# VHH binders against p53848r504to814, part 5

Target 1, 311 residues: p53848r504to814
Amino acid sequence: TYIMAIFNATPDSFSDGGEHFADIESQLNDIIKLCKDALYLHESVIIDVGGCSTRPNSIQASEEEEIRRSIPLIKAIRESTELPQDKVILSIDTYRSNVAKEAIKVGVDIINDISGGLFDSNMFAVIAENPEICYILSHTRGDISTMNRLAHYENFALGDSIQQEFVHNTDIQQLDDLKDKTVLIRNVGQEIGERYIKAIDNGVKRWQILIDPGLGFAKTWKQNLQIIRHIPILKNYSFTMNSNNSQVYVNLRNMPVLLGPSRKKFIGHITKDVDAKQRDFATGAVVASCIGFGSDMVRVHDVKNCSKSIK

## First folded at step 1 (VHH)

Design q01 (framework vhh_7qbe_3)
Fold by ESMFold2-Fast, scan of step 1:
Structure q01 (fold): chain B 311 residues (1-311), chain A 121 residues (1-121)
Amino acid sequence: as target 1 above (311 residues)
Amino acid sequence: QLQLVESGGGLVQAGGSLRLSCTASGRTFSMGWFRQGPGKEREFVASISWSGGSTYYADSVKGRFTISRDNAKNTLYLQMNSLKSEDTAVYYCAADLGYYSDYEPSEYDYWGKGTRVTVSS
């Protein structure tokens, strides 16, 4: 299981918030320390650089500002002689195709897109043009300002577009017992599958795609727990749908899954912890559960504390 | 499919100690130990969450037995101290591969064949 460490290259990540930024040398030094700490315990580390907040209801930085914050830092990381470059994987947290394009030019390996291509229709074209790049296809609904009110998931009737669904390698009796409680994960899987097919139709390859069910995006804290419990369903899920008078088989089976439970509000509901840093210890238990249910990658704020939960 | 193999059973004197192991052929979530003594029903002994952060014990073994796990080796352990003749039983390893649902230990899906523990008086 891979560990993805979050590094926010935004004003909100600095001690005085908003007015001043750590310069690139200071940010690089923080990343070098983070990498060294992670690589002491793991064979590799993924650094996820964010130049724009994707927090629900946040005000978005401009594309130009996002590029200014993130691209020089990624370049500096790749040019650093203090890092074993073959063991450091770089991800950029962006939903903007132009930002992704610039990040690829300076050596990023992964595009982490919270919107699954929903916020920028050119994203899939950029990923398709770069077949060596991994793309994290995340689930959400609406946009950053509306996603929290779109957390209503219903039993859907099969219609013209979706004909048949399967959950493979699952006890039939157990599935029947949990039918009413699998509405959320099946809806999420179907919506991920729809985005997946659109990506493939635009030239993205299956081997480029890792799926993220989007803990905390268009979901309540109870729904986040349901997602974690039902990762095995997602990893064994397939369905068929009609598209342009053609039947399309959507197979999500055995796709790599990323989960980002780190410091989410729902962990605070479980532990009653007030301080986000105190939640890092509780996050270790949730991370272990994610891995136990089949998560292939976990996205975390505190690598040092969470590393104890990953082997 | 998933297989659980217990080991570590044997004959031990009252007041002695014994450590049981259970190796799983693949990934498991919640795991536990159950036992069945001569002429008795199978009963719960101890259980442990995936992370090892939560453990539960039957009142009869609390303070004497310790359950632990090594997820890197897919192995569950039961350290048994201060053994009594009443602890004589076949000990079974159990695992839950289903969804995390706050299930009781009695609802485990997979079971080993058991390992025999005899405590001489």
Scores: ipSAE 0.000, ipTM 0.093, lowest interface PAE 21.4, mean pLDDT 71

Design q02 (framework vhh_7qbe_3)
Fold by ESMFold2-Fast, scan of step 1:
Structure q02 (fold): chain B 311 residues (1-311), chain A 121 residues (1-121)
Amino acid sequence: as target 1 above (311 residues)
Amino acid sequence: QLQLVESGGGLVQAGGSLRLSCTASGFTFSMGWFRQGPGKEREFVASISGSGGSTYYADSVKGRFTISRDNAKNTLYLQMNSLKSEDTAVYYCAARYGSDLYWTESAYDYWGKGTRVTVSS
């Protein structure tokens, strides 16, 4: 199980130059400490650098602003002699193909895309051109401003195009209990599968792709819990669909799955904790559950508390 | 320190168009428009990043209003089309000390004095 530590690269400096430079040095020192703490407990650590908030209904930083925040920091991390470079994996949290392109130039290993290529049609081409890069294909609906209004999972987005579904090589039609209770995870799997096929058609390789069902994106807190519990279904899910008078088989089975439950408001709802520090303790228990249900990677704000549950 | 001056307000008939301008005394990064209608609290309208590459709109104006900027002139614009009586308000230009866009008043550091827009039925 891999640990992906979130690092928000959001400088408050308005002017170019000295304060921004000082901020980068400070951020690098924080990352060095984070990596040393994580590597005391684990063989490797993934640092996920975010230059733009992807929180539902948040306002987006510009592409230029996102590059200014994230790219110099990634470069500084890769050039650091204080880090064991073979044990530090770098990820950038971006849905923008130009940002991904710049990050790849300075040594990022993973592109973490909340939109699964939905927000930027050039993303898959960038990933395909860089077969050494891992791509996290996340599930959402609509855009940042509309996704919370699209959390109704009773109608399938792929509706009439779906011909047959399978769980663990078993026809789901023969599993009435699963069929009744799994509409949400099946919708999510079908929509991920549609994005997966588009990525493959654009030259992305299956071995580059990791699946993220998108906790908190176009989903209520109860739906987030359902997704966590149904990760085994997603990891065993496949289906056939019609596309241009041809039948296409979409196999999500055994793809690595990332879950990001860390400090999300729905954990506070479950435990009745609103304090972020108190949620860190509760997050450890949720992380253990995610691993138990089959998560291959966990995205967290506080590596020290969460890693106790993983180790 | 930073001064913001709005202009372009006035009286317009429902279904009409109007363009607001906001001139800054110096370079600004992220900027936005807010409005306050009669008997209402101030509400978010639209925001734009420093480069102009990212924009965000309130649902009530999406598809009707367009925010843009000309950094060479230190000027922000709001093009308002298909105006409704509900758009009647004093419109405020705002700038923040930072690159992220926000929709809350508390996130903005500098404010203009406002320009009045009246939409008659």
Scores: ipSAE 0.000, ipTM 0.094, lowest interface PAE 22.1, mean pLDDT 75

Design q03 (framework vhh_7qbe_3)
Fold by ESMFold2-Fast, scan of step 1:
Order: sequence, then C-alpha cells, then structure tokens
Structure q03 (fold): chain B 311 residues (1-311), chain A 121 residues (1-121)
Amino acid sequence: as target 1 above (311 residues)
Amino acid sequence: QLQLVESGGGLVQAGGSLRLSCTASGRTLSMGWFRQGPGKEREFVASITRSGGSTYYADSVKGRFTISRDNAKNTLYLQMNSLKSEDTAVYYCAAGFDYSLPTDEYEYDYWGKGTRVTVSS
C-alpha cells in the first residue's frame, strides 16, 4: 500500500520576512523531513503537491498563481540531492490541464484530478499525450461551490444508458439484498465508469488510470463510511452502457483505488471535542480500514501516525 | 510535542474588550481560534496564515474581533471588542503544520485546553 503525503503550496506558505516556512528552500526542507519520516517505515512515498485548494466552497487561485506556487517546488524536489529520487514519487493535485502540462515538464509522475476531467475538458488530451503519467480519476459532482448540495444517492435506478451491472460476474438484479445496500457505491462506480470511458475515448490508456471514489466530495459522513466498507464492490464492478449508438463494456475491476480519509470532516464528526492525538489515532484506524477493504493508496496529512496504523 | 497555552480569559461586561493570547512551544504555520458556548457545538472564530497576510473571520465576529500573531514569540492573539452575551464561550487556540489554510476545525493538528470568557449583561 502506497502512502501519499499531502503538501499544500497555498498562500499560507508565503514568506513573512525571513521565516523559512514559505520559500522554496523551506518547503523543500519540510518535504525532505516528511520523506525521511515516511521512508523510515516504507520503501517509497508519494508527495502530492497542491497549489490551489479543492476544498468545498473554497476560493480558487488563478491558473498563473497555481503554477507559481507548485511548479518551482516540484522542480526543486526533482533536483534535490538530499532525496532518494528512486523512492520518491511526485504527484500534483490539479484539475487544470495547463498546470498538468507544466508539472509533467518538471518531472511529476502523477496527475491527481479531483474532477475526473469534469472541470477542464483538455485534461484527458494532456494525459493521453503523456503515456508515462499516472492519472487519478476522482469522483465528484457539480463544481467546488455546489458539490456539497449534490450528495443525494437515494432511490437510485439504473441510468438510461446503463444496460446491465455485474459484481463478481453476478447480475445484481438477481441479488435483491445487495441491490438495496449498494445503491451509493454502484452510483459512484457508474459515474466513475462514464468518466473512464470518456478518458479512454480520448486516448488515455487503462494502465495510466487509478480511481478515487472521492471521500468528502459530494458525500455525507455516513456515505463516506459506506464507500469505505464497499471498496470490494467497486474493485469488482463492471457494467454495460449505450454510448454513440454502440454498447460499451465498462470494466472497473482490479483497478487501483486511492482513498483520502485523512482528517476529513467525517472523521471530525466522529471525534469532535478531542485533541489532535486522539484524532490522529482515529485517522489511523480509518486508514487501516481502507487498507483492509482493498485500498491500494492512502492520502494523508500526518505520515507518522498513519504509518503506525499499517504495521 | 507541540503545546498551545491560552490566556487572557475572564469576566467582562457587555460592550467591553478582552485580549486572548496563545503561546506555542514551537513553530506553527496556520493558527486559529475556535469557541464553544454553553449548550452549543464548537464553532470557528478566526484564522491567520503564517505570514499574517490572510485572515478569516466568522460572520458573527467580523468588525469586532481582530486576529494577529507575533512569530518571534510564537504567540497568537485575538482582540475582542464590543463583546456581547452571545460571545460567552470557552475559546480554543488551534495550530497546523501544513501549508493549507484551514477553515475547518478538523484540519488543525494541535489544540490548547481552552480559556473561558464570560460576558455579563
């Protein structure tokens, strides 16, 4: 299981007159420490650099500002002699194709796109032009300002274009109890699958794609827990749909899955009114559950406490 | 381990002023104040970035409270003016070590034990 450590290069990192928190040198030193902490217990680490917040209702940085925040840092990481380059994988957290293009030029390995290509129609073309790049295709609905209002997955019916569903090669229609209990994960899987087919149609290769069901994006805290419990269903999910007057088989089975439960609001809901140590412990327990249910990668803020949970 | 210690709480008359302080045992990036009134859930009050270049306030305190920091002293301040009975709460200092600007309490890594503010009518 890979650990993806979050590193946000947002305005709060800006220099305050000589404090070594905000400049490239200070950020690089923090990343070196983070890598050493992770590599003490793991054979590799993924650093996920974000230049713009994707938090619901957040104010978006301009594309130019996002590039200024993230690209020089990625370049500095790749040029560092203090880091074991063969053990450090670089990811950029962006939904913008132009940011992705610049990051690829300076040595990023992964494009982590919360929108699954929804926010920028040119994203899939950029990924397709760079077959060495891994792409994280994440599930959400709407946009940054509306996603919190779109968490309604009740009374799910097969979409108009969906013809047939399979779990473990069994038609779900023949398993009434699974049908009722799996509405959310099936809906998420179908929407991921629609984005997956669009990516493939634009030239992206299946082997480039990792899927992320999007914990905390267009989902309530109870729905986040349900998704974690149903990861095995997602990893064994396929369906057929009509697309451009043809039937298409959408196979999500055995695709790598990323989960980012670290310190999201749903963990806070469970552990409110407790200190950071207790919240870190609870986050570790949730991460262990994600791994136990089949997560291939976990995205975290606190590498030390997360690492202890996967011993 | 990072420790946060709040001070400056107490009893004050409505319309009065009070300044809260929070001293950290080491370096912090983003810092903020949260409060919990009697019978209420914990709520956001204000936050400030490491550089002090960006500040955020809850609508209920905008124009009345001012957040500031002194990085040389590892100290965060909350200047509370025009206090109302509704401001009665235990006030908590919170700190993060990441580069995100947390507006959500669940993004903060470290918390103080709180300091009580009572505003009498």
Scores: ipSAE 0.000, ipTM 0.174, lowest interface PAE 15.7, mean pLDDT 73

Design q04 (framework vhh_7qbe_3)
Fold by ESMFold2-Fast, scan of step 1:
Structure q04 (fold): chain B 311 residues (1-311), chain A 121 residues (1-121)
Amino acid sequence: as target 1 above (311 residues)
Amino acid sequence: QLQLVESGGGLVQAGGSLRLSCTASGSTFSMGWFRQGPGKEREFVASISWSGDSTYYADSVKGRFTISRDNAKNTLYLQMNSLKSEDTAVYYCAAHPEYGLGYSTNEYDYWGKGTRVTVSS
């Protein structure tokens, strides 16, 4: 199981609204401490640097601002002699192809794209040109301002383009009985599969791709829980579909799955916690559940508390 | 408030072809075609995902109708071949509030006013 630690390189990441100014040296020192804490318990750590907020309804930084916030920091991390470079994996949280391109130049290993290429049509071309780079293909709908209104996954039949569905170790009759209960995870898997085929058609390789079902993006708190419970279905899911006058086999089986349950509002809803620190305690229990259901990677804000939940 | 406008309906003989179009006033996600014949309830015809990669067809039209879209023009199409008298109906364009493929009228939030197709035997 890999741990992906979040580092927000935005002015709004400060609790006092930016009154305390953090320069690149201070940010690097925070990252060094974070890495040392994670590496005490794990063989490696992934640092996910975000220069722009992807929260629903958030104000987006310009591309120039995102580059200014994230790229020099990634370069500083790679140049640090205080970090065991062979144990530190770098990810950038961006949906912009130009930001991804700049991050690759300074040594990033992973592009974490919340939009699965939906927000920037050039993203897949950048990933295809860099076959050493891993790409996290996340599920969402609409855009950052509309995704909260698009959480409708009800009464969906198999499309005619979806010829057959397969779930490993599942009896056909049992799968049919569970269809009404699995509409959400099947829709998510089918939409991920559509983006996956587009990535492959643009030259991205299967070995570059990790999938993220997108907890909290275009989903209600109850739907987030359903996704967590149905991770085994997603990890064993494949289907055939008609695309551009040809039949295509879409195999999502055994693809690495990333989940980011850390501090999501649905944890607070279940426990009735409003404080983010109280949600960190509850997040540990949810992270343990995600791992138990088959998550290969978890994205977290507090690696110390979450690491204690991993054996 | 999204507006959908259908066009391309008309009178055609059995075995003939028609192409229907639907223009949206803005960007849309998944879209579909439904039809309602005289004295019948509205029924599903075809749907298409936002990207155009996934399509769904009613059994009665499979192999005869083709749904497609042009996102740059905010336009949805239905190519109807080998038309039968049973295809006579008012055809409605609908927009889904999400990327998923819908087959029920209850899944669509936006509807056009319809375009009439009459197939003579």
Scores: ipSAE 0.000, ipTM 0.116, lowest interface PAE 19.8, mean pLDDT 71

Design q05 (framework vhh_7qbe_3)
Fold by ESMFold2-Fast, scan of step 1:
Structure q05 (fold): chain B 311 residues (1-311), chain A 122 residues (1-122)
Amino acid sequence: as target 1 above (311 residues)
Amino acid sequence: QLQLVESGGGLVQAGGSLRLSCTASGRTFTMGWFRQGPGKEREFVASISSSGGYTYYADSVKGRFTISRDNAKNTLYLQMNSLKSEDTAVYYCAADRTYFEGSYLPSDFDYWGKGTRVTVSS
């Protein structure tokens, strides 16, 4: 299981409850501390640098401001002699193709795109042009201002299948019940698969892609829990669709899955915690559940609590 | 209770085109079109998944008809091109609660419209 530590390079961060705008040297020192904490228990760490808030209904930084906040920091991390560069993997949290392009030039390894290419149509072309780069394809609906209004998953997916080993001993009536209970994850899987095929059609390679079902994006707190429970279904999921005058088999089976449950509001709903810092304790338990259900990567704010859960 | 209302039927000459619409009173699962011609049993025409990523057509209409949906408007469409006299039928919109692959029978659908008539003249 890989650990992805979140670092917000913004003047305001909802998840940490304050504004921590600092110069590059101070931010680099914070990154070094995060890396040392993670590498005490793990062989490697992924640092996910965000120059723009992705929380629902947030005011978006301009592309120029996002670049100014994130790119010099990524460069400083890669040039640091205090970090074991072979053990530090760099990710940038951006939905903008121009930001991704600049980050790749300064040594980022992963593009973490909450929109799955929905917010910027040139994103897949940038990823395809850089076959050494990993791309996290996340599920959402609408845009940052509307996604919370689109958390209604009543529609049922067609032409799909679940790996035979998973359903081998299930009778016909149990299969009907299973399909009804899995409407949410099957809708998410179909929508991810549609974005996946668009990425492949643009030249992105399957081996570049990680799947993120998008906890907290276009989903209620109860739906977030349902997704965590149904990760095994997503990892065994396939379907057929019509694309460009042909039938296309979409196979999401065995693709790596990332989950980001850290300090999300749905954890607060479960524990009734007062603020985001108190949710860190409860987040460790949710992280353990995500790993138990088959998550390959976990995105977290508090590395210490996450490290204890994974040990 | 979910209601489905079809529109767009009418009289058209062979070789012509028609577009059928079906508006739902709320969000739907899988949706499809069925038809019943004079003196014939009700037959499957086309279906579409909730996401729009999966479509299935009867062999008799493949390449001539196109099914699509607009989930923001809760509306299903059937674009019918190169119409033949044999396409004359009452066309029904249907919505599914739970669907099994390979089982596209009328009994698989929980909600039905009252139908819209399509007549293709020679």
Scores: ipSAE 0.000, ipTM 0.097, lowest interface PAE 22.7, mean pLDDT 72

Design q06 (framework vhh_7qbe_3)
Fold by ESMFold2-Fast, scan of step 1:
Structure q06 (fold): chain B 311 residues (1-311), chain A 120 residues (1-120)
Amino acid sequence: as target 1 above (311 residues)
Amino acid sequence: QLQLVESGGGLVQAGGSLRLSCTASGFTYAMGWFRQGPGKEREFVASISGSGGSTYYADSVKGRFTISRDNAKNTLYLQMNSLKSEDTAVYYCAVSTDYYLGEPYEYDYWGKGTRVTVSS
């Protein structure tokens, strides 16, 4: 299981009581320390750099400002002689194709897109032109300002374009007897699959894609817990649909799954933690559950506590 | 549910001071003050972390307002000095169970608000 550490390069995002906007040298020093700490425990580290807040209802930085915040920092990380470059994997948290394009030029390995290409129609073309790049296809609904109001998964089992669905494992097939209890994960899987097919149709390769069901995006805290429990369903899910005048088989089975439960509001609801340090221990427990249910990568703020859960 | 009770609002002349309080009935991590003036959207005023006492202020109140907390009493304070007519608003106490401290949508629990009126 891989650990993806979060680094916010935005002045309005504060972690653990405050991480102010700093010059590039100060930010680089923080990242070097984070990498050295992670590499003491792991063979490699993945750093996810965010230049624009993707929190629900946040005010979005301009594309120019996002580039100004993130691209020089990524370049500085790649040029650092203090880091074993072969052990540092760089990700950029962006839904903008122009930002992704600039990040690729300066050495990122992963594009982490909360929208699954929904917010920028040119994203898939950029990913397709760069087959060496890994793309995280995350689930959400609406946009940044509306996603927290679109957590309604009770009205249907199958989306309008879906013809037939399958859950493949014998143990998981027993859960299909509880159709009403699996509507959420099935809807999420169907919507991910629709974005997946759109990506493939635009030339993105299956081996580039990592799936993220989007904990905290268009979901209530109760729904987030249900998704974690139902990861095995997602990893064994397939369906048929009509797409581009053809019936296509959408196979999500055995795709790598990323989960980002770290310090989300629903963890606070579970534990009633007062301090970030206490929340880090609770995050470790949730991360262990995610891994136990089949997560291949976890996106976290505190690598040390989460590393205790990684096998 | 977590309950937040604000107090200390009132009428004050420009240049005066007021101290707002907010008492929480349960666990809190990050706490903040927000305000909403007539005809305006709700805006950030100040926030404080649950650990280490890190504090953040809106540019419009820096140097005039001071946020503090007493964790033994689960109470948040806002000391408002050199009050201006544009500080007239309903002031809301908010609690975040998240690590981010900047925006209204990041706060999970809200008080009913306390009114502050500053005469020009």
Scores: ipSAE 0.000, ipTM 0.136, lowest interface PAE 15.9, mean pLDDT 71

